# Designs tried in a protein design chat: VH-VL binders against Ubiquitin carboxyl-terminal hydrolase 19 (USP19). Part 4

Target 1, 103 residues: Ubiquitin carboxyl-terminal hydrolase 19 (USP19), of Homo sapiens (Human) (o94966r282to384)
Amino acid sequence: LAFVKNDSYEKGPDSVVVHVYVKEICRDTSRVLFREQDFTLIFQTRDGNFLRLHPGCGPHTTFRWQVKLRNLIEPEQCTFCFTASRIDICLRKRQSQRWGGLE

## First folded at step 4 (VH-VL; framework fv_ponezumab)

Design q39 (from pa with heavy chain N52H)
Fold by ESMFold2-Fast, scan of step 4:
Structure q39 (fold): chain C 103 residues (1-103), chain A 123 residues (1-123), chain B 112 residues (1-112)
Amino acid sequence: as target 1 above (103 residues)
Amino acid sequence: QVQLVQSGAEVKKPGASVKVSCKASGYTFTDYYIHWVRQAPGQGLEWMGRIHPSGGSTKYAPRLQDRVTMTRDTSTSTVYMELSSLRSEDTAVYYCARDEIVGATEVYYFDYWGQGTTVTVSS
Amino acid sequence: DVVMTQSPLSLPVTLGQPASISCKSSQSLVYSDGNTYLNWFQQRPGQSPRRLIYKVSNRDSGVPDRFSGSGSGTDFTLKISRVEAEDVGVYYCMQGTHWPYTFGQGTRLEIK
């Protein structure tokens, strides 16, 4: 994916939270992979509104969204969770610096 | 295309050390933990520990932590497992297996395994 | 350590008949994310273990649909609906939830 609806904010000095606005994520086949300066969201969804924006795709289509980050993170301390309305991605900064932006 | 290729069979005497290698190819080396699991003849599987390919952090089974050391060489995509103070009970096939790194989540399910390395400890 | 107990340990089956293997854990395998990290492996004679099922019921790519996993909490089952000759080997359950990670003692499936 070139684009997926998202926003982010810095949570205290040590974390960046990214919200991805896709509903009805298939938990068993979806995950986030973290590296030192990027992450990849891999997901399958039954979100009808999202799928309508991607003609030819369905519930079994695997989507990938990769973000190159402004600064380094600690991959082994990053987390994610699926909620009813969105995906929350919590990035742990390697250094407690202000980023000023995600990318 | 994913391959984990292990070093050849070893025969050692009690008290010696053995170092087994596992060379990864066909995937991004730094995206997957490498575990070591052993199997004594006619016995079940025993988890020994794992190493993070990028940071080099390790986590060992409590029973083995004083004798096992895991290291890696990122330039050759190779993981090593060294077991010291060998006993006859260490005679086993030693397997490496990979597991995707998913942030802080430390739960495992070993998706791909090497072919195994037979280590025989005898006098 | 979490103890994984399999039954039966020896499973002679007639070709084409169903087979069932039980796996019980000494404590719940539900992780804090709500998922259960119970996995099943097959080891054919002289070969490395191969994962068949991950997270209780998810089949790996290339694993025939005659294999199915089920269960919850501490009680799990692997079923083979119609045993084929190539299914001969040892089957292991494994818990990936609690460190140190542990395997069942194995169930040897043989054709009678």
Scores: ipSAE 0.089, ipTM 0.754, lowest interface PAE 5.3, mean pLDDT 89

Design q40 (from pa with heavy chain S54R G55S)
Fold by ESMFold2-Fast, scan of step 4:
Structure q40 (fold): chain C 103 residues (1-103), chain A 123 residues (1-123), chain B 112 residues (1-112)
Amino acid sequence: as target 1 above (103 residues)
Amino acid sequence: QVQLVQSGAEVKKPGASVKVSCKASGYTFTDYYIHWVRQAPGQGLEWMGRINPRSGSTKYAPRLQDRVTMTRDTSTSTVYMELSSLRSEDTAVYYCARDEIVGATEVYYFDYWGQGTTVTVSS
Amino acid sequence: DVVMTQSPLSLPVTLGQPASISCKSSQSLVYSDGNTYLNWFQQRPGQSPRRLIYKVSNRDSGVPDRFSGSGSGTDFTLKISRVEAEDVGVYYCMQGTHWPYTFGQGTRLEIK
């Protein structure tokens, strides 16, 4: 994917939170890969509204969304959580500096 | 092509130390943990510990904590496992295995394995 | 430590017949993310272990679909629908949920 609906904010000096707006994520086949300056969201979903925007794709289609980050993170301290309405990604900054933006 | 290539067989005396290497290729070395798992002759598998090649952070099995050390060299994409104060019960095949780094999650499923290194401890 | 118990330890099977291996854990293998990190490995004689199944039921690419995994919580099963000669070896279940990570004692599959 070139784009997926998202927003982000800096939570205190040490973290950046990214919300990805896709519902009904299949937990067993979805994950986030964190690296020193990027992450990749890999997911399958049953979200009818999302799938409608991707003709030819279905619940078994694996989507990939990669984000190159503005600054370095601590991959081992980053987390993610799948909720009923979205994906929450919490990035741990390597250095406690203000980013001003995600990319 | 993902590949983990381990160093050759070792024969050591009781009380000595052994250092086994595992050289990674075909993927980004710093994106995957490397685990060490051993297997005594005719026995099952025992997890020894893991290293994060990016940070150098390690986590060892409690019974081996005082004797095992894991290190890495990012310039050669190689992980090392050193076991000290060797005893006869340390005679085993030692395997390295790869696992994807997924944030702070400490759960594993070992996707690729090295060919194994036989370590024999004999007098 | 989480104890992983496999049964049977020895499994003689006639070619073309089904085989089933049980794996029980001493505590639940469900992680806080809702996933269960129960994996199955095959070790052919003289070879390194090879992963067949990860997270209970997901088959690795290249693993024949005659292999299937199922289960939940503390009770898991690996099934081979039609055993082939190349399936000879030892099968291990492994839990990746709780540190330190542990393996079952192994099940030796032999052709009768």
Scores: ipSAE 0.000, ipTM 0.623, lowest interface PAE 11.5, mean pLDDT 87

Design q41 (from pa with heavy chain T30D)
Fold by ESMFold2-Fast, scan of step 4:
Structure q41 (fold): chain C 103 residues (1-103), chain A 123 residues (1-123), chain B 112 residues (1-112)
Amino acid sequence: as target 1 above (103 residues)
Amino acid sequence: QVQLVQSGAEVKKPGASVKVSCKASGYTFDDYYIHWVRQAPGQGLEWMGRINPSGGSTKYAPRLQDRVTMTRDTSTSTVYMELSSLRSEDTAVYYCARDEIVGATEVYYFDYWGQGTTVTVSS
Amino acid sequence: DVVMTQSPLSLPVTLGQPASISCKSSQSLVYSDGNTYLNWFQQRPGQSPRRLIYKVSNRDSGVPDRFSGSGSGTDFTLKISRVEAEDVGVYYCMQGTHWPYTFGQGTRLEIK
């Protein structure tokens, strides 16, 4: 994927939170991979509204969204959570500094 | 293609140390943990510990933590497992196994395994 | 430590017949993300273990569909719908949820 609906904010000096707006994530086949300056969201979903925006795709289609980050993170301290309405990704900054944006 | 190639068989005396290697290829070395799992003759599998190749962080099984050391060499994509103060009970086949690093999530399911290294401790 | 208990430990099966292996954990294997990290491995004589099933019911690429995993919480089952000669070996369940990570004792599948 070139784009998925998202927003982000800096939570205190040490973290960046990214919200990805996709519902009904298949937990067994979805995850977020973190590297020093990027992350990749890999997911399958049953979200009918999302799938309608991607003709030819279905519940077994694996989507991949990669974001090159503005600054470095600590991969082993990053987390994510799948909720009913979205995906929450929490990035741990390597250095406590203002990013001003995600990318 | 993913490969984990381990060093050859070792025969050691009690009280010695052994260092087994696991050379990774066919994937990005820093993106996967390497675990060590051993199997005594005719027995089951025992998890020994894991290393994150990116930062070198390790996590060991409580029973082995005073004798096991895991290290890596990023230039050769190789992980090492050293076990000291060897006893006859350490006679086993030692396997390395790969697991995807998913942030701070510390759960495992071992997707690819090396061929094993036989370590015999005798006499 | 989480104790993983398999039954039976010895499983003689007639070729073409189904086989079933039980695995029970001493505590729930559900992780905080809602996933259950219960995995099944096959070890053929003289070979390294090969993963068959991950997270309860997901088959690895190249694993025949005659292998299936099911269960929840603390009770899990590996089924082989039609045993073939190449299925001979030891099968292990493994929990990846709780440190230190632990395996069952193993179930030896033999053709009778």
Scores: ipSAE 0.152, ipTM 0.777, lowest interface PAE 4.6, mean pLDDT 90

Design q42 (from pa with heavy chain D31E)
Fold by ESMFold2-Fast, scan of step 4:
Structure q42 (fold): chain C 103 residues (1-103), chain A 123 residues (1-123), chain B 112 residues (1-112)
Amino acid sequence: as target 1 above (103 residues)
Amino acid sequence: QVQLVQSGAEVKKPGASVKVSCKASGYTFTEYYIHWVRQAPGQGLEWMGRINPSGGSTKYAPRLQDRVTMTRDTSTSTVYMELSSLRSEDTAVYYCARDEIVGATEVYYFDYWGQGTTVTVSS
Amino acid sequence: DVVMTQSPLSLPVTLGQPASISCKSSQSLVYSDGNTYLNWFQQRPGQSPRRLIYKVSNRDSGVPDRFSGSGSGTDFTLKISRVEAEDVGVYYCMQGTHWPYTFGQGTRLEIK
C-alpha cells in the first residue's frame, strides 16, 4: 500500500502520534511492527469505503503500509490502538529532539 | 522456510556454565523475539526469558534472572542462552522459540520452535 | 504468577471419538487491546512443541480442522472432534498475557 489517509503531531518532547483513518480494523489479524527508523502497519479491514477504493480486495486482504521515519525511535516503547474509526500509533523518540515532520 | 537450529547436547558438572545457541533462518532476524523455554525430563514447560535481536534487550523469568544471560550475533542470526551455576535440576531439554515484535506490547504466542538441546547436569 | 490448570492430566480416548481438554487461569487473560493471549501446543513423543491454536480460537496453518479452541476470560477448552492415531502426545495451554509467561501442566492424550 503506497498511501493511506493519515496525519501526525509531536506530543511533548518524547512522542510522535500518527492517526491512520481506516475503520473496522480486524484486531486478530492487524498489528504495527516498529523498527529503529521505520514502522509497518499490517491490517485487514471490513471498511466498505476503504475496500471500494481498492478494487479486487476484500476483508481477507492483508494491507501493509510502511513509513520511513525522519529520526530514530525506541521500538519496544512504541504503542498502537485500534478504535472504531481509526488507528492511533504512538512513537517514542530515541532522542528528545523536534522532528518537524514524520518523514 | 522458517528454521531455528539449535546446538548439540551438552553434559556438564554441577557449578559449571552451559551456553546453547539457536541459529535463525528464513525470516528477518531482527523483527522477532527469541524465547528460551526448558523442559525437565517428564515435566512441563518453563519460560526462561526472551531477547530482542535488534537492540539486544532481554527479559528473564524472576527465578532465573541471577543465572541466565541471553545474547545475540546479528551477523550470523544466532541467539545464545548461557545458564551459570548449574544444578542437577537444570537437567532439561532447552528450546528456542520465535515471537513477533509488536512495539511495547509484551504478549506472546510462540509460533516456531527449535528442535531442542539436551543439557545434562551430573557429577 | 498466573497459574494455568489443565484437566484431565491423562486422557485415554478411543480412535474416532471426540476429546476435550480444559484449561483454567488464575487471572483473566484479556489484554488491554481486547485480545486474549491463550495458546495451545501439541508435543508428540520425542518432538518439539508445535503451536496448534493462538489467541483462543485461531488455528495455525496446516492444523487439521478437527482441532478447535474456545473460551473466554479464565476458562478455555481445546476440542478434537475425531481423534486420530497421530494425535497421541501431550497438550499444553499457555498464557502470553502476564509476565512471567506460564504453561499448564500438560494433558497426555493416549489411544485406549
Scores: ipSAE 0.017, ipTM 0.714, lowest interface PAE 6.9, mean pLDDT 89

Design q43 (from pa with heavy chain Y33W)
Fold by ESMFold2-Fast, scan of step 4:
Structure q43 (fold): chain C 103 residues (1-103), chain A 123 residues (1-123), chain B 112 residues (1-112)
Amino acid sequence: as target 1 above (103 residues)
Amino acid sequence: QVQLVQSGAEVKKPGASVKVSCKASGYTFTDYWIHWVRQAPGQGLEWMGRINPSGGSTKYAPRLQDRVTMTRDTSTSTVYMELSSLRSEDTAVYYCARDEIVGATEVYYFDYWGQGTTVTVSS
Amino acid sequence: DVVMTQSPLSLPVTLGQPASISCKSSQSLVYSDGNTYLNWFQQRPGQSPRRLIYKVSNRDSGVPDRFSGSGSGTDFTLKISRVEAEDVGVYYCMQGTHWPYTFGQGTRLEIK
């Protein structure tokens, strides 16, 4: 995926929170992979509004969205959560510096 | 095709150290954890620890924490497991196994395994 | 540490007949995300372990339909609907929910 609707903010000195706006994520076939300076969201969804924007795709289509990060993270301290209305990704900064942006 | 290829058999004296390698191919090396699991002759499987190839972070079984060290070389897609102060009880087949990195959840599936490296500790 | 207990430890089976292996954990294997990280592995003589089942009931690619996993909480079962000669080996259950990760003691399946 080139684009998925998202926003982000810095939560205190040590974290960056990313919200990805896709509903009805299939938990068993979706996950977030964290590396030192990027993450990849891999997901399947039954969100009709999202699928309408991706003609030819359906509930069994696996989408991949990779973000190259502005600064380094601690992969094993990063978390994610699938909610009914969105995906919440919490990145743990390796250094307590202000990023000024996600990428 | 996904492959994990381990180094050859080792014979060591008590008190020595051994370093076993595991070379990965057929996938993005830094997207998966590598675990080490050993099996003494005629016995079951024992988890030793894991490494994240992306950052090099490690987590070791408490029983082995003082003697085991795991490292990686991203340029060769190779993980190493070094066990020091060897005892006869360390005689085992040592396996590396792959698992997908899913953030801080720290739950594991062990989807692909290396062929194993036999380490014999004897006088 | 979570103790994983398998039964039986020795399982002689006639070719073509079903086989069933039990695995019990000393505490619940449900993780905080709602998933149960209980896996089954097969180790044929002289070979590396091969994963058959992950997350209780999901069969790995290339694993024959005759293998199935079921269970919840602390009680799990691996079933082989019709045993083939190639199924000879030791079967292990493994929990990935609680650190440190632990395996059952193994069940040796033999053709009688």
Scores: ipSAE 0.007, ipTM 0.585, lowest interface PAE 10.3, mean pLDDT 85

Design q44 (from pa with heavy chain Y33R)
Fold by ESMFold2-Fast, scan of step 4:
Structure q44 (fold): chain C 103 residues (1-103), chain A 123 residues (1-123), chain B 112 residues (1-112)
Amino acid sequence: as target 1 above (103 residues)
Amino acid sequence: QVQLVQSGAEVKKPGASVKVSCKASGYTFTDYRIHWVRQAPGQGLEWMGRINPSGGSTKYAPRLQDRVTMTRDTSTSTVYMELSSLRSEDTAVYYCARDEIVGATEVYYFDYWGQGTTVTVSS
Amino acid sequence: DVVMTQSPLSLPVTLGQPASISCKSSQSLVYSDGNTYLNWFQQRPGQSPRRLIYKVSNRDSGVPDRFSGSGSGTDFTLKISRVEAEDVGVYYCMQGTHWPYTFGQGTRLEIK
């Protein structure tokens, strides 16, 4: 994927939170991979509104969204959570500097 | 294209140390953890520990933590596993295996494996 | 440590017939995130293990659809709908939920 609806904010000095707006995530086949300066969201979804935007795709289609980050993170301290309405990704900064933006 | 290539067979005496290498290619070396798993003759698989090549952080199986050391060389995309104070029960095939970094989640499901290195400990 | 128990340990099967392998864990494998980290590996003679199934029922890329995984909690099954000659080898279940991570003792599938 080139794009998925999202927003982000800096939570205190140490974290960046990214919200990805896709519903009905299939937990068993979805995950977030973290590297020192990027993350990749890999997911399957039953969100009918999202799937309508991707003709030819269905609940068994695996989507991949990669974000190259402005600054370094600690991959092994990052977390994510699938909720009914969105995906929450919490990035742990490697240095407690202000980013000013996600990418 | 993803490959993990391990060093050749080793024969060691009890009390010696062995150092096995695992050279990665076909992907960005620092984006994945490398685990070590061994298999004694006629027995199942045993997880030994893992390393994150990016920072060099390690986590070892409790039973082996006093004897095992894992390191990496980012210039050669190679991970090393050294096991000291060898005993006959350390005779096994040693495998390296790749795994994704899923953040703070410490769960494993390994996607690619090396070909294995046979280590024989005999007097 | 979580003990993983497989049955049978030896599984002779006629070509084209189905095969079924059981895996039982001493503790629930449901992780705090709601996922169950139960994986299946195949090891052909003289080769390294390869992953077949991850998180109970998800087939890995390139794995034929005759392989399927199912189960929940502590009881899991790997099924091969129609055994082919290339399926000969040892099959291992593995739990990735509880540290230290552990494997079953293996099931040797042979053509009779």
Scores: ipSAE 0.366, ipTM 0.800, lowest interface PAE 2.7, mean pLDDT 90

Design q45 (from pa with heavy chain K59Y)
Fold by ESMFold2-Fast, scan of step 4:
Structure q45 (fold): chain C 103 residues (1-103), chain A 123 residues (1-123), chain B 112 residues (1-112)
Amino acid sequence: as target 1 above (103 residues)
Amino acid sequence: QVQLVQSGAEVKKPGASVKVSCKASGYTFTDYYIHWVRQAPGQGLEWMGRINPSGGSTYYAPRLQDRVTMTRDTSTSTVYMELSSLRSEDTAVYYCARDEIVGATEVYYFDYWGQGTTVTVSS
Amino acid sequence: DVVMTQSPLSLPVTLGQPASISCKSSQSLVYSDGNTYLNWFQQRPGQSPRRLIYKVSNRDSGVPDRFSGSGSGTDFTLKISRVEAEDVGVYYCMQGTHWPYTFGQGTRLEIK
């Protein structure tokens, strides 16, 4: 995917939180991979509104969204959580600095 | 060598809670998901849920979601499974098992299993 | 949930003879990547389950070549070409294609 609906904010000096707005994530086939300056979200979803935006795709389609980050993170300290209405990704900054943006 | 070592047998009364541990060694703890699977005496296998040790994110089987909690301690490479409001039908052997992760896509194969922890719920 | 149905549930076999276990799923197990996530596990008496076969037909390291898996879509088979005494135990099929993960009821293999 070139784009998925998202927003982000800096939570204190040490973290960046990214919200990805896709519902009904299939937790069994979805995950986030963290590297030192990027992450990849891999997911399947039953979100009808999201699937309508991607003609030819269905609940068994695997989507991949990769984000090159503005600054370095600590991959082993990053977390994610799937909720009913969105995906929450918490990035731990390698250095306590203001990013000003995600990418 | 990869090992998953579980805590010892537990005997609990109905209504109590039990917390079972699974200590991982021989691999990078945070790179693999850990699942919990249980088996009642003489019965088949039932998937309970899984935890990502890296972030602590969990996913539970719907039938057990209100009573099960999975956590981890990265400093000791240990995963915990706590089951509350115990009933006699929770009497089972509880296993932890590791996910195989291949490339950029998670592949769920239960490649290594713990030795099991017997939990008996009786009055 | 995807229902996994094994047959037979009890399989008495003469030592040295072949054995065959069937596993049927209520839905296709073909994933969007073209792979079929059907696995077979062996549980010997008093022991933890051990994975024998992954992705329908691939043997795990250390699994004897007398074990083979086959099938497609919704119909799968585990075969043992020549049953040995150490093969006694319960065999489970398991699907990882659809959430939640589900197991068959198990097939108990016994020497008669």
Scores: ipSAE 0.000, ipTM 0.541, lowest interface PAE 16.4, mean pLDDT 84

Design q46 (from pa with light chain N35Y)
Fold by ESMFold2-Fast, scan of step 4:
Structure q46 (fold): chain C 103 residues (1-103), chain A 123 residues (1-123), chain B 112 residues (1-112)
Amino acid sequence: as target 1 above (103 residues)
Amino acid sequence: QVQLVQSGAEVKKPGASVKVSCKASGYTFTDYYIHWVRQAPGQGLEWMGRINPSGGSTKYAPRLQDRVTMTRDTSTSTVYMELSSLRSEDTAVYYCARDEIVGATEVYYFDYWGQGTTVTVSS
Amino acid sequence: DVVMTQSPLSLPVTLGQPASISCKSSQSLVYSDGYTYLNWFQQRPGQSPRRLIYKVSNRDSGVPDRFSGSGSGTDFTLKISRVEAEDVGVYYCMQGTHWPYTFGQGTRLEIK
């Protein structure tokens, strides 16, 4: 995927939180992979509104969304959580500094 | 096609060191931990430690932490495990195995394994 | 360290009959995300281990459906509904929840 609906904010000096707006994520086949300066969200979903935007795709389609980050993170300290209405991704900054933007 | 190809058999004397390699192919090398697990003849499996190829961070089993060192070479997609001060009880087949890196979550599945490297320590 | 205890350690089975292997952990294997990271591996003679089951009950791709895993907390079972000749080998349970990660002693499945 080139784009998925998202927003982000800096939480204190050490973290960036990214919200991805896709519902009904299949937890067993979805995850976030973190690297030193990027992350990839890999997911399957039953979200009818999202799938309507991607003709030809269904619940078994695996989507990938990669974000190249403005600054370095600590991959082994990053977390994510799947909720009913969205995906929450918490990035741990390698250096406590303001990013001013995600990418 | 995922492959983990290990170096050949080694015969060492007590007190020596051995360095075993594991070359990865068929996937993105830096997206997966590489674990080392050993098996003494006729015995069960023992986890030795793991390395994150991306940053080089390691985590070792407490029993082996003073003797084991894991490193990697990202240009060749190869992980190395060096065990020093060898004893007869280190005679085993040494396996590498991969596990997906999922942030701070450190729970393991060991999805693909190398073919094993036999290390014999004898006087 | 979490101790993983398997029983039986030796399991002679007649072809076509069911087989069952027990695995008990000294601590709960439930992780903070609510999932249980108990995995089962098969090692055929002369081969490296291969994963059969992950997270208690999920079969790997290509693993026959005669293999099933069940259990919760500290008590787990691997069942083979109808043993075939190719199933000969040693079966290991493994906990992936707590560092350092540990395996059971292994159960040797043999055809009698």
Scores: ipSAE 0.185, ipTM 0.775, lowest interface PAE 4.1, mean pLDDT 90

Design q47 (from pa with light chain N35F)
Fold by ESMFold2-Fast, scan of step 4:
Structure q47 (fold): chain C 103 residues (1-103), chain A 123 residues (1-123), chain B 112 residues (1-112)
Amino acid sequence: as target 1 above (103 residues)
Amino acid sequence: QVQLVQSGAEVKKPGASVKVSCKASGYTFTDYYIHWVRQAPGQGLEWMGRINPSGGSTKYAPRLQDRVTMTRDTSTSTVYMELSSLRSEDTAVYYCARDEIVGATEVYYFDYWGQGTTVTVSS
Amino acid sequence: DVVMTQSPLSLPVTLGQPASISCKSSQSLVYSDGFTYLNWFQQRPGQSPRRLIYKVSNRDSGVPDRFSGSGSGTDFTLKISRVEAEDVGVYYCMQGTHWPYTFGQGTRLEIK
């Protein structure tokens, strides 16, 4: 995927939170992979609104969304969780400097 | 195609060190942990530790922490495992194996394995 | 360390018959995310281990439907519905939940 609805903010000096607006994520086939300067969201979803925007795709289609980050993160301290309305991704900054943007 | 190709067999004397390599290809090297697992002749599998090729962070089995060192070279997509102060009990086949890096979640299920490197420690 | 106990350790089976391997852990394998990181591996003679099942019941790509995994908490089972000659080897359960990560002793499947 080139685009997924998202927003982000810096939480304190040490973290960046990214919200991805996709519902009904299939938890056992979805995850986020973190590297030192990027992450990839890999997911399957039953979200009818999302699937309607991707003709030919269904609940068994695996989507990938990769973001190259402005600054370095600590991959092994990053987290994510799936909620009813979105995916929350928490990035742990390698240095406590303000980023000024996600990418 | 995902491949993990390991270095050749080694014969060492007690007290020596051995360094085994594992060269990755067919995927993005820094996206996955590399584990080391060994198997003594006729015995089961023992986890030794893992390295994150992205930052070089390591996590070792408590029994081996003082003797094992894992490193990587990102330019050659190669992971190394060095075991020092070798004893006859270290005679085993040494395997490297891959796992996804899923942030702070430290759980593993080893999706691809190397062919193994036989290390024999004898006087 | 979490102790993984397999039963039986030796499993002679007739071609075409079913086979079942038990794996028990000394403590729960449920991780804080609610998933259970219990995996099954096959090692054919002279070969590297190959993953068959991950997270209790998910069959790896290319693994035949005759292999299935089940269980919860501390008790797990690998079943082969119809054993074929190529299934000869040692089967290992493995827990990926608790550091340090541990394997069962292995179950040797032989054709009688």
Scores: ipSAE 0.059, ipTM 0.737, lowest interface PAE 5.0, mean pLDDT 89

